# VH-VL binders against p38371, part 33

Target 1, 215 residues: p38371
Amino acid sequence: CNFEQPETNCFVQESPSWAVKYDVVDSPKDANGDECTTTAPLVELMGVYKYVNPETGAAQLALRPATLASRAIADTTTTSADQTSLGSLDTEPKDHGFCHANDFAPAFVNVAASDTAAANTIRYEFTNVRVYSAAVAPGTQFTGELKYTSNGCTSSYVMRAVWPPAPCDTASTEPAENCGVGSGLNPEFAVVCQPTSATGTTGYCVPAGDIPSFK
Short names: E, the ipSAE of ESMFold2; O, the ipSAE of OpenDDE; V2, 0.75 times the mean of E and O plus 0.25 times the DockQ between their complexes.

## First folded at step 16 (VH-VL; framework fv_romlusevimab)

Design i2 (at its last look DockQ between E and O 0.03; V2 from the best seeds 0.00; counts 0 for: pae O 10.9 > 2, placed apart)
Fold by OpenDDE, look of step 16:
Structure i2 (fold): chain C 215 residues (1-215), chain A 123 residues (1-123), chain B 108 residues (1-108)
Amino acid sequence: as target 1 above (215 residues)
Amino acid sequence: QVQLVQSGSELKKPGASVKVSCKASGYTFSRYAMNWVRQAPGQGLEWMGWINTRTGKPTYAQGFTGRFVFSLDTSVSTASLQISSLKAEDTAVYYCARLRGYVGKNYYGMDVWGQGTTVTVSS
Amino acid sequence: SYVLTQPPSVSVAPGKTARITCSGDALPKQDVHWYQQKPGQAPVLVIYDVSARPSGIPERFSGSNSGNTATLTISGVEAGDEADYYCQVWDTSSDQYVFGGGTKLTVL
């Protein structure tokens, strides 16, 4: 992805990798309202990009979940564009230093069945995305809502994200490996290590609180 | 394809002036800032500054003010570096390089480079 | 002035792993980029934003940082990796790009 000269005051750290956490709001339900078990990842990396129309100055925000993109290797029906959620972005920060992003197109993949795995359709729907663009931390935190659907099983989440993506291990005593000094993160950020699995210790540093998450 | 093509090698006398050109193709010229980097023989890379290709505003690094001038010809997607009152120490390879992008004061790297222009200043 | 320090040279045998360090004050707060320059050629961006890899760059190239030191790691080094490598940051205090002194990687 190409990055442009900024023409707006809404700063967004463009990067192929943000650390993103999803906190459950609504548990998984199918179309009939019955319980199902498929959920979004606990944490994942995400590509985040800002596009500006050089003629109009209009801005857009693109979100590309890494988990979704990784499944695309077995998808012959969707394009890179389909695997990226694109929405409108404010040109200037609004209330409390946030730039609002809206009208996101769904990002999705259609994974065909194989000898070892069933067919799987996955869809990300983002809403109410807000990028913190205040001077103290311009465009290195954002939040929003995710509606996640996998084969008709739908759940809802609060999304919280931070840049840079810092790998971490809750079992480590080294600060740099547990979201502390040397991790590369802004030392003023309140972050916590989120493992990629419920039983694992390795993952990424994610916001500890609501965005903006500061100590 | 995205590329930057620079003008050919230059041989100049001390006190003369030189103008190095950098022509962009394969992308929208005005969407990416253009950097200039100097490399003296056997030495490392030195950032000279950059120019906003949309507004034409130049920014010069310390040590590269006065005799160095960045300019644009947007009609042909070309950035230029002019060096006046040339000195022997100006002998170097000069590169133009596209900025990937930037956020506020957080600048990205340079993802596309010209092939370089050798400027030799000799009496 | 802000200074990035690199070792002048690093030697590695083919197939082994090379590590090139870049040290500077408050480095964790800055984006670090890495460039490869082969003799007689222009620099090539191989890592940006500490650890991101541009399209076309082999997975053998990776970047990391710890404390005030960034590291470019090249696994499975090949003869073609012999080059000068430069780290780079934007210094927000002086509002200028700063390059490291460069490291010559020799493949033995």
Scores: ipSAE 0.006, ipTM 0.534, lowest interface PAE 10.9, mean pLDDT 90
Fold by ESMFold2, look of step 16:
Structure i2 (fold): chain C 215 residues (1-215), chain A 123 residues (1-123), chain B 108 residues (1-108)
Amino acid sequence: as target 1 above (215 residues)
Amino acid sequence: QVQLVQSGSELKKPGASVKVSCKASGYTFSRYAMNWVRQAPGQGLEWMGWINTRTGKPTYAQGFTGRFVFSLDTSVSTASLQISSLKAEDTAVYYCARLRGYVGKNYYGMDVWGQGTTVTVSS
Amino acid sequence: SYVLTQPPSVSVAPGKTARITCSGDALPKQDVHWYQQKPGQAPVLVIYDVSARPSGIPERFSGSNSGNTATLTISGVEAGDEADYYCQVWDTSSDQYVFGGGTKLTVL
């Protein structure tokens, strides 16, 4: 005899590190409409946090890309709040077990020029974020859209994220190092190793398909 | 801080010329098209066109060909609007505004505006 | 000569919700932008790409579209929201941006 747990509020696994994969939708263009070369990372770690207002019960979702956090030390013009994207979060799941998050403020950093590097500006704009909250795997996968701007060069992506992050190596024959048994991931998740660079083999396990990504 | 600072207001006679300048700071000038927007007294906003800030190629809205010329001085991150053969109907506030971005085939509006330059054309 | 139609004025009591419409034939989806302009000031972008909110714009501002009509919604209006509001689209037939005629929001 099986007992089904009642539907719950929107749970989100809070962690400084989720693995997030970006798949390009619109290739990079500047605001003249000309081709440019800066892109979002293929994969990065992301801080994910939930806040609830105790008076109203209203919930918020905070997203902090690791790339943005690493640049924050050099940024004297923005605050930690500017470097974290905050949006509204549903308090109850919708049909098919998703909790929607919307109305995200952009996250950004400005890095001044140095002797060896030009000034760099990075901006993340998240939209249409959906956290999978069904009891099978509550709050451990999400999807959404990213508009990424670096120094006036804008591109857009579908993002797909999984918790926990699992390091991997596409060249490894060990299952634990290639998103298989022993990796620390839920064995029902469909995941694939995404290298951090186009020419490397090491990276993180990311969802293989649309969220929810299951075998 | 990202900002656009325009030249001061102008009083001109019909038939004269005027040049409105717009100096950008706080961002990479050559990556954001510069729009020009007109607002006649008591009227709404009217898009005049934009200029590609990397190439200097202008695009003019219908009705703004001929007497209206967009130009750049990239050495000082400045866009300019010149209006020749001024008419009384050219009396308006003229704004420069930075195009926010372009992704796919979509233009994402104007996120930074100059303070406006009033051009008054009268005898 | 593509035309965007907005009501000339909307009045709303403080704390209530204002809805400002913008209509046009074959209004492009996902390209509607909204600007707020206070007297003597430059416009400020408050909504872009139909429903996206720039940094610094309160969550009380939201946007949507349905058919040939886009709507700017301001919930919990405050005296500081009193301004003219303009919609803007890209007209694909002439390859130009076009502004609506503007709507004066009065907070009574």
Scores: ipSAE 0.339, ipTM 0.730, lowest interface PAE 3.4, mean pLDDT 88
ESMFold2 (binder alone), look of step 16: mean pLDDT 90; pTM 0.936

Design i3 (at its last look DockQ between E and O 0.65; V2 from the best seeds 0.00; counts 0 for: pae E 2.6 > 2)
Fold by ESMFold2, look of step 16:
Structure i3 (fold): chain C 215 residues (1-215), chain A 123 residues (1-123), chain B 108 residues (1-108)
Amino acid sequence: as target 1 above (215 residues)
Amino acid sequence: QVQLVQSGSELKKPGASVKVSCKASGYTFSRYAMNWVRQAPGQGLEWMGWINTRTGKPTYAQGFTGRFVFSLDTSVSTASLQISSLKAEDTAVYYCARQRGYVGKNYFGMDVWGQGTTVTVSS
Amino acid sequence: SYVLTQPPSVSVAPGKTARITCSGDALPKQDVHWYQQKPGQAPVLVIYDNSARPSGIPERFSGSNSGNTATLTISGVEAGDEADYYCQVWDTSSDQYVFGGGTKLTVL
C-alpha cells in the first residue's frame, strides 16, 4: 500500500462550509495598473458540491463563497447560480491522487450604488482546482487559484481549503480551540488557526502548507 | 449598469477638428483606463492608445502621437478624443473601451465598449 | 511593428465547431484576448487571458494559446455567431496593444 493510491472515483465531501485560506500571489492593482487596497478575505467559509449527470457520468464541482452569499442578501439582481462557480470535474483521480476541476465560470454578486459608493460587482474567478482524493483523506482538502475583483481592484491568490470547518482562537490554550485534539479535524492534518481579521484572534483552521497538508 | 455612451456622428471638412466624447456610468471611473480604438471603413480594429483615468496621463500608440489628444472630465466621468487638422484618411468609427484589468504583467483586454462615433471627413 | 496573422475567413455549418487561429512569433509569452464584432456593432470581449470567459459569454466559446498560435473555438455554432473575430495582445517590446487583422466567420 502506499499513501497515494488513486481512488476509482472523485469523492468530494459535500458541505455548505469548508474553510478556505487565500495567500496572495499578485497584490491588488486597479485597471489603470495602479495599486489599490481591496483584497479577498483572509479566510472564509465556502460551499462545495459535486454534481454527476446520471446519464453520461460527467461531473461538475460547484464552489460558493460565503462572502458572496452574505453580500447578496439585499441584491435582487444576482441569483444563487451567479454566486456559484461551476467547473468540470475529472471522474478519476490523477497526478498522485488529485482530481482536477477546470473551466470554472465566475461567481459574482452585484452591489447596488449607494449615497457614498458606486455600483460594484464582486467577482471570484477560480482556476486550476485540484481536490485531494487519496483514500487516506478522500475529498477533504483542495487547492486552486483565485483572481478576486472588487470595484476594479484585482488580486490573485493560491487557495487552500479543508473540511470540516473548525472554529479556532489563536489566543486559546485549549487544543480543541486551536486546531488540535478535540477540534473535529483529522489529527494527521497539518493545520493552523487563521483569524478572519488581521487584528483578531478568532477564525478557522486552515491547511498549514501545500495540499495535501499532513503533519 | 456598466455603460459607455459616445457622442453622435460628425461630418467635417479637411482641416477642421472634432471632439468625440465617451461618458461612463455604473462603475468607478477612476479605476479603469480608457482605450481608444479606430476602425476605418471596411478595415480592422486599430488601437490608438489609452488614458489613465486617475492621473489623466495619456499613452498614444505609434502613429497617433500628433493630431490626436485624449482628455478627461472626471467630474462627469467622461473621456474625450480630440482630432485636429482632419484629413480624409481620418474617416472612421472611433470607439472608447474600458480596460478590464491588470494583474502582474497581464492586461486583460477591453471589456466594455462604447457604441462608436462615426467621423466622416469630406471635401 | 509586431503583427498578428488571422485567416481572412472561416466557414462552418450550424451546430459544428469553428476554430479561428491567430499566429504570432511572441504568442508563447503573451496573453491573448478575443473580440466578436457583428456588422454595424461595437466589438464584444469573448475571451481574455488566453482562455478566460467574461460573465455572460456562453461556455461554447473557449480559447487556447500554444506555440505560436492562439485559437478561438466556438462549439455548437449558431447563426447568431456570424461576425468578425479579432485577436489582441499586449506587445511589451513596443508597449502597445496589437490587433489581428480579423476573421469573418460565416455560418452556412
Scores: ipSAE 0.443, ipTM 0.785, lowest interface PAE 2.6, mean pLDDT 89
Fold by OpenDDE, look of step 16:
Structure i3 (fold): chain C 215 residues (1-215), chain A 123 residues (1-123), chain B 108 residues (1-108)
Amino acid sequence: as target 1 above (215 residues)
Amino acid sequence: QVQLVQSGSELKKPGASVKVSCKASGYTFSRYAMNWVRQAPGQGLEWMGWINTRTGKPTYAQGFTGRFVFSLDTSVSTASLQISSLKAEDTAVYYCARQRGYVGKNYFGMDVWGQGTTVTVSS
Amino acid sequence: SYVLTQPPSVSVAPGKTARITCSGDALPKQDVHWYQQKPGQAPVLVIYDNSARPSGIPERFSGSNSGNTATLTISGVEAGDEADYYCQVWDTSSDQYVFGGGTKLTVL
């Protein structure tokens, strides 16, 4: 089956904006094991970049959550590098067209206290990241796991991402505005509109199923 | 800066009691459980248990029930370990260590440690 | 009781790679944490959740798991790396933290 045979290198669509959703696996708890309420975003944009060492050929994958990056403006203690999660990446697809990325460094910010808000430490910890690099959709979907912590409140998620990022509105009847024809997405992708808030209708198109998400 | 500062060394006789304190600073004390770890001279690390810093509920490891009591003074962000009826075998360095986190059924280890308190029990 | 087994000692020359193993039953189902303890000092977390590195810990330190064995790898070993290293897991069966016996790393 040509569909599942990896015939390409580990291609990753480099872009400052992927659409990423997080599905809850473990509800948030603090370090006492008590319930807390802080969670990762329902959906966010993410910068995704691939680096290759020209001398060794070793590849790395960089993940930069937009929500984290936006908070970094109030952070005077962390660097841009600290705000980006960098991990190793396979050079060639292995398991059913997937390139595995491992050993991610945590991405985090330390938001200083202000007159209106307390200090906030936010941390993204990615594991078991897999980029789908098969010929049918090279490097435009990936999945993984996220451990999200905000001021000691930790929750876990399955992460699913698609490129390009397509804005959507669940209240719209126009296909192009609701992850359909004209949205810019691969028409073979199974996607759904995920609002940015629980009460809102606007958001981004995200994978409807497990990666790779196809119709 | 996050840190734990423990009380000073103790020299006690068998049968006496000792109370080791651990003062936290640089973070919200009530959001992170406090672990206690014992290390006998020349030996490895041994987990004694922890205390919920919000509720004050202690959990003791096997072998550390009865004579060992965890307590809190939240007003000063301090956890304490009391050992009663001291024995020679209780001679060790005692550490307080902050629980790093929790998710699901997994605990994330201990990310901040006190400097340790040496307790010597000798006749 | 759940037991984590470590070699009592490992020796390595400066600049070389040290590997410290930690073995336990059903270890793949648990997250392994590693601590460094230098003489007369408190332990320091150097690896958590099998392979994650805390801020401030050099990239020379890495963690991996294979089968029932976790390994702490220290590349480019320096004299300052001489210490005792302990692995740790949370045992869900007994609901307690369990430490390995510790490994003394000697830099020759």
Scores: ipSAE 0.460, ipTM 0.797, lowest interface PAE 1.0, mean pLDDT 93
ESMFold2 (binder alone), look of step 16: mean pLDDT 93; pTM 0.952

Design i4 (at its last look DockQ between E and O 0.60; V2 from the best seeds 0.00; counts 0 for: pae E 6.1 > 2)
Fold by ESMFold2, look of step 16:
Structure i4 (fold): chain C 215 residues (1-215), chain A 123 residues (1-123), chain B 108 residues (1-108)
Amino acid sequence: as target 1 above (215 residues)
Amino acid sequence: QVQLVQSGSELKKPGASVKVSCKASGYTFSRYAMNWVRQAPGQGLEWMGWINTRTGKPTYAQGFTGRFVFSLDTSVSTASLQISSLKAEDTAVYYCARQRGYVGKNYWGMDVWGQGTTVTVSS
Amino acid sequence: SYVLTQPPSVSVAPGKTARITCSGDALPKQDVHWYQQKPGQAPVLVIYDNSARPSGIPERFSGSNSGNTATLTISGVEAGDEADYYCQSADSSDTYYVFGGGTKLTVL
């Protein structure tokens, strides 16, 4: 195409779906400081997009958690923009190939009151996002921090993400279904199958360790 | 709708007592600490402390450890501030304010406020 | 004890940018929240956790916290922004909350 967004040295694989795992740092507590049980998802899909202003060259990173859309109220109280967290993205890699993204606006959805629950706002706050942009795996893994609040219950996490999303089943003996050969993942990635529930076996392949996660 | 509704204004004489109530609705009362904030006429906001809405354990700011008592009636989702031995200097607007996030980290601030209760102490 | 210092007053012409500062020694390690209070009304949270906006707060409100100073920035100031503004954080012990003295924003 003749017209495209200006390139920067911070490549990010744009996709409606990355696989994202959250590892707890601060266990869930309510606003009294008492333990509570509401947590972020174990794993979810996330839209990841890069925008570059063609006049200034300034870059932005957009993060769109898929599970916020599934919990939206029936009307226009929460928009697609509210479900998307937009932050600044550096134009140059730092610190051994990381591109930093900061100043994210919260992503949230309103959940309407029901017979069993009061109205609620589910909120994601991303900080300290770093996209691994080195040539060995340009823009296909990132890490960051999440503060998650729902039902008055707040918890914090390290976020680790990989592209492409690869469905998996911990009970499968087939490598393609358990984050191995044929899964669509770079074979050099160190990944494990993370089920979407504590009791299930199916989920997505996620980084096994700190980003960049390689064997 | 999330809401804090406070009791009406009070006119009191020195030495009397007053109880300001703050009724919560539209959310799970036991999940959110309740702050109390004072504003004397023409002055700024002054944090008085907070109360744990599950246990009833209060934390009082310095200067509010004495004549000021925070309490709860959880059956009606109500926090209360009682001021005994009223002095003229207690004349102020008193607010309740919900703590949004984990109080130990002061996350999210005070996101919902009552309308305020004016307490006037005059001879 | 611990004090958050704000200028008593700031005046800004309509359509210009207002900057309200809040200084304190604990701020490098504490999140700062900002409240707007119009005459005869309860305070309203306009910025929390240094820079985040609650739902319904216009994007022209922004915040930062750098060094010992937090700043509330209101771009494109409107007459309806005329109010008192308070910063608030925890003290260094995480035990006590502290409000700044407040800043009266006048839109001329």
Scores: ipSAE 0.121, ipTM 0.690, lowest interface PAE 6.1, mean pLDDT 88
Fold by OpenDDE, look of step 16:
Structure i4 (fold): chain C 215 residues (1-215), chain A 123 residues (1-123), chain B 108 residues (1-108)
Amino acid sequence: as target 1 above (215 residues)
Amino acid sequence: QVQLVQSGSELKKPGASVKVSCKASGYTFSRYAMNWVRQAPGQGLEWMGWINTRTGKPTYAQGFTGRFVFSLDTSVSTASLQISSLKAEDTAVYYCARQRGYVGKNYWGMDVWGQGTTVTVSS
Amino acid sequence: SYVLTQPPSVSVAPGKTARITCSGDALPKQDVHWYQQKPGQAPVLVIYDNSARPSGIPERFSGSNSGNTATLTISGVEAGDEADYYCQSADSSDTYYVFGGGTKLTVL
């Protein structure tokens, strides 16, 4: 089977929950170029949606990070549209089974100050997003780049995502709870459990390698 | 709301000094570098340099060393540009502009601008 | 001295597409930003990082890069788009910012 010759159009699994991993490329720095400490989540869920213009046939890809969405509850200044990154999407795979998505608008929130926390502006900027849409795994993996900014502290990442989202626990000996058989994931996918915190054991199964991530 | 408010217009004689101020509000001043940009009448934008708003370290563009001094008053979130030994050629609008961000080796654009300060040098 | 070159002027009819170019030797390695400046006003960032659009900037504005040339494209040009446009980037050493000479966009 030649994975580089897609037989399908740019299929994207629409879902409110993809599992997304961010691997650091550039360490956090503020706008002075000085070191700062704020980073994107280790792993998070993400809403992914495809829109097609029925008149033109043009397609768009919408990315809605769950962490950002959760912070939006305290945001009275931004709209749902502001909290979702919308970009153009290819209608057909172009190379190596990938559909390219470009020109994403930033997704951001402005969290107002409270008695216990200072105001917080958070921004997601996605670029070079590629959805793997080959026949062997149509629209269930994608990759791209993220620039994450929180109150002027910016870091960059390689983004890797897989569907469905499978919760996992690195401390578990049960295969279904550690990205193995029974997890609900495609058995051919190479995945690894990524905890949500540096000290925790629970998280989500994410791609173990570059997209497409296969065993 | 994020904004930069600059001091008012200045009329000076040649040889005099002027100090333009730029007050920031709506964001953490010390986390965003401040740029200075000059625009002579009918001319384009000229980058003068920038100042690190945390350390106070200035970086001056070619041609803007010596008579030009960047400074800070962090207590009031204010950046200042001082020009000494003013010349007729210094007649221009001077802008402060916030650095949008920094990642890797790349500086980002300037996303917030002051309204500009007109400095006129005339005998 | 590093230089970014822009055409001094571009004219376009309403509803048509305007393209403003910016050429520089370091552009393949440096991000380009675009600013709009209307008479008597401060510049406004309209494109950053080659093709990213700030919030509040219409979708009619887009940016692209090819080789040593960056292009600001304004589709469906409106009378209100008449302004000076400046590209900006960093020199090859990542030490200094440089502005292009600016392009006056006239809407006919």
Scores: ipSAE 0.263, ipTM 0.721, lowest interface PAE 1.8, mean pLDDT 91
ESMFold2 (binder alone), look of step 16: mean pLDDT 92; pTM 0.952

Design i5 (at its last look DockQ between E and O 0.71; V2 from the best seeds 0.00; counts 0 for: pae E 4.3 > 2)
Fold by OpenDDE, look of step 16:
Structure i5 (fold): chain C 215 residues (1-215), chain A 123 residues (1-123), chain B 108 residues (1-108)
Amino acid sequence: as target 1 above (215 residues)
Amino acid sequence: QVQLVQSGSELKKPGASVKVSCKASGYTFSRYAMNWVRQAPGQGLEWMGWINTRTGKPTYAQGFTGRFVFSLDTSVSTASLQISSLKAEDTAVYYCARQRGYVGKNYYGMDVWGQGTTVTVSS
Amino acid sequence: SYVLTQPPSVSVAPGKTARITCGGNNIPKQDVHWYQQKPGQAPVLVIYDNSARPSGIPERFSGSNSGNTATLTISGVEAGDEADYYCQVWDTSSDQYVFGGGTKLTVL
């Protein structure tokens, strides 16, 4: 559910669905330092929630990757809390409109083996998360770093996210279907359509540049 | 369950050799590097080096070259540490520890440890 | 050589908060890991990557960095927390793991 918490100046659009892009920084490697092939999604939806302690005023940011959550159906060992990364959040913007979020707990699942697939442990580790909370775009963009691990294959990414999530198709000539007018996005946002696969054309509109991403 | 089981305690004389084994189970042995850590009596932890469990390439920390040899027996998911020309100062508990992960130039600690092997060198 | 400095000992009463520091150069650029070692036992990873907890580690354990100091915080200390604690980093300059000297936590 979308709602505002006016108790703090760090506005975050709470939603079960943000569009998140991961740009690779370090290619995947196993614990020997050898090359492996498993990577984070090119783009995915993410649940983003803000919690405020009514007694202390302390704020927390929760990140719930949709891909991870979907795999949790086959996980009998982890809880919903384990599948959500919770970190501390600034109460007010500190640096050029950014609210910093730190000390995230890993989000992870342990997918049990099946007749057709081996067991799979997936872990999201977020660091240096920054939510853009300036008046021009309060709490509708954020960035950070992701360390992604799948069965010991680890890679690192720059994370960039925008709200609302707008589906798109690079093959479409309709502006509303290609991150343009009518897409529902702030017209001042610089966004680009990121397909969900390397060969596909369908995906979500994601920031085109560094956060904050404006035209 | 993921675990490392090491060989039993050793009592050796100076100049002798010892081989400590570390058997892995519960995970894919060849995907995680194996570290070796030494702890002298009443002292702290000291990193000795690690071995690539896929290629068998060892890397030794400074001070642990020459008399120390890391090896593998992949058929039984076992890493081994051999110490030759033993000295009294080699008396310590030796641990094998699984490397948690790696990216770039950063290693992410040791998440699984063997129970340790006590090596005593005495005349 | 790269050195991590820990206090040799820390004492705390049951139920109180213990803080164990680990000082070193360029701590902000490194991932700090923490290990707990109880007498006669092997070390156990309790914090990795500065502040992450492995599965099975109580929430009472937390890690943080400030300046060139990493801190392991144990809230609501229990008798069972009495142990030696070691910080660790990977030193990219020398390409080796470096352990702190260890801190003995005594629960009074």
Scores: ipSAE 0.309, ipTM 0.711, lowest interface PAE 1.4, mean pLDDT 92
Fold by ESMFold2, look of step 16:
Structure i5 (fold): chain C 215 residues (1-215), chain A 123 residues (1-123), chain B 108 residues (1-108)
Amino acid sequence: as target 1 above (215 residues)
Amino acid sequence: QVQLVQSGSELKKPGASVKVSCKASGYTFSRYAMNWVRQAPGQGLEWMGWINTRTGKPTYAQGFTGRFVFSLDTSVSTASLQISSLKAEDTAVYYCARQRGYVGKNYYGMDVWGQGTTVTVSS
Amino acid sequence: SYVLTQPPSVSVAPGKTARITCGGNNIPKQDVHWYQQKPGQAPVLVIYDNSARPSGIPERFSGSNSGNTATLTISGVEAGDEADYYCQVWDTSSDQYVFGGGTKLTVL
């Protein structure tokens, strides 16, 4: 019995950190249908892993949002598996060099009630995930859809992700600090600096357009 | 723990009224609409409508726009169903059930249910 | 009005796989939810959004939506799975929730 996982033609750069931005599609609403204010992060780091079952040849994609994982430190009931969303992954690229991943289980963390707040579950639901696996940029960008729920407030997004993560500052004139030469990114990628807050200048380099995002 | 606790079973005569209460705990009450679901003896589940728990605005399913009234007491996180002019055909188990979510025109189903309240109308 | 059609009953031997179907003309465009109801108890959500499993529901419960049919699949059935099962959607044409008629699962 060989303990190595079989390889597939759907290459995915495995890393504990990709940079992911979310662009809103459905603004936040609660379960009454009323507007609310809780949103997904503007940008976050995400663990991305591929698994291939040696007995069946089936491939899986695992997505682990860093924001979700950091909140799990305060939660005694949510496991590492709960914080990770697993989905089925194609074994061969399809349409235009994409490998599709579907049937994701939710990723979540439970936050216990306190004297000042009710219990809450922060939940990520990924759908229609597509990894760009063409040879010119194999498995270093992906896109998909996110449904995000926290404090009973749900919103939906297009997500666009790039590897490697590159810290950046929109106020910097140094190319290496503003998604340019020296940042560690493929220079042919079209990326922009996305701050982590609406009022700050620091964040991560994220795809500037639809995947695959090239200049 | 998130839970819904309903009032006890009721035995009523035709023409009377009944009020079924549903107390919520463990979550932010004003964030989740409350559904009411009926199940007549030996029958399936029937959606009666819901109430917006922030505004108190009810929505009734077709066939439930007359003698059925949804209400709230938000100070105690309680939704109530009142049935007036009871008829024998109102004999059923009545459930409150919390909506899971709402995005666009999509609902995620009902994730938390009360234990049910049996209303029996007999002469 | 919109109707979801379920078989009235399904019988399955212990340890085998049960498949409970839910048919509707709009099923390909709908997110289907599934509930388990044991005698004398309230319904419990076991699958939502076609295939997602709430916390605490065993992995042997799974769901799919293909063609004009949604399917609840219970692998390795146990005596404790004996219950009525209901599918449900939100019907946007009538702006209401619709339940299927229910399927009684018998383990024998």
Scores: ipSAE 0.309, ipTM 0.731, lowest interface PAE 4.3, mean pLDDT 89
ESMFold2 (binder alone), look of step 16: mean pLDDT 92; pTM 0.948

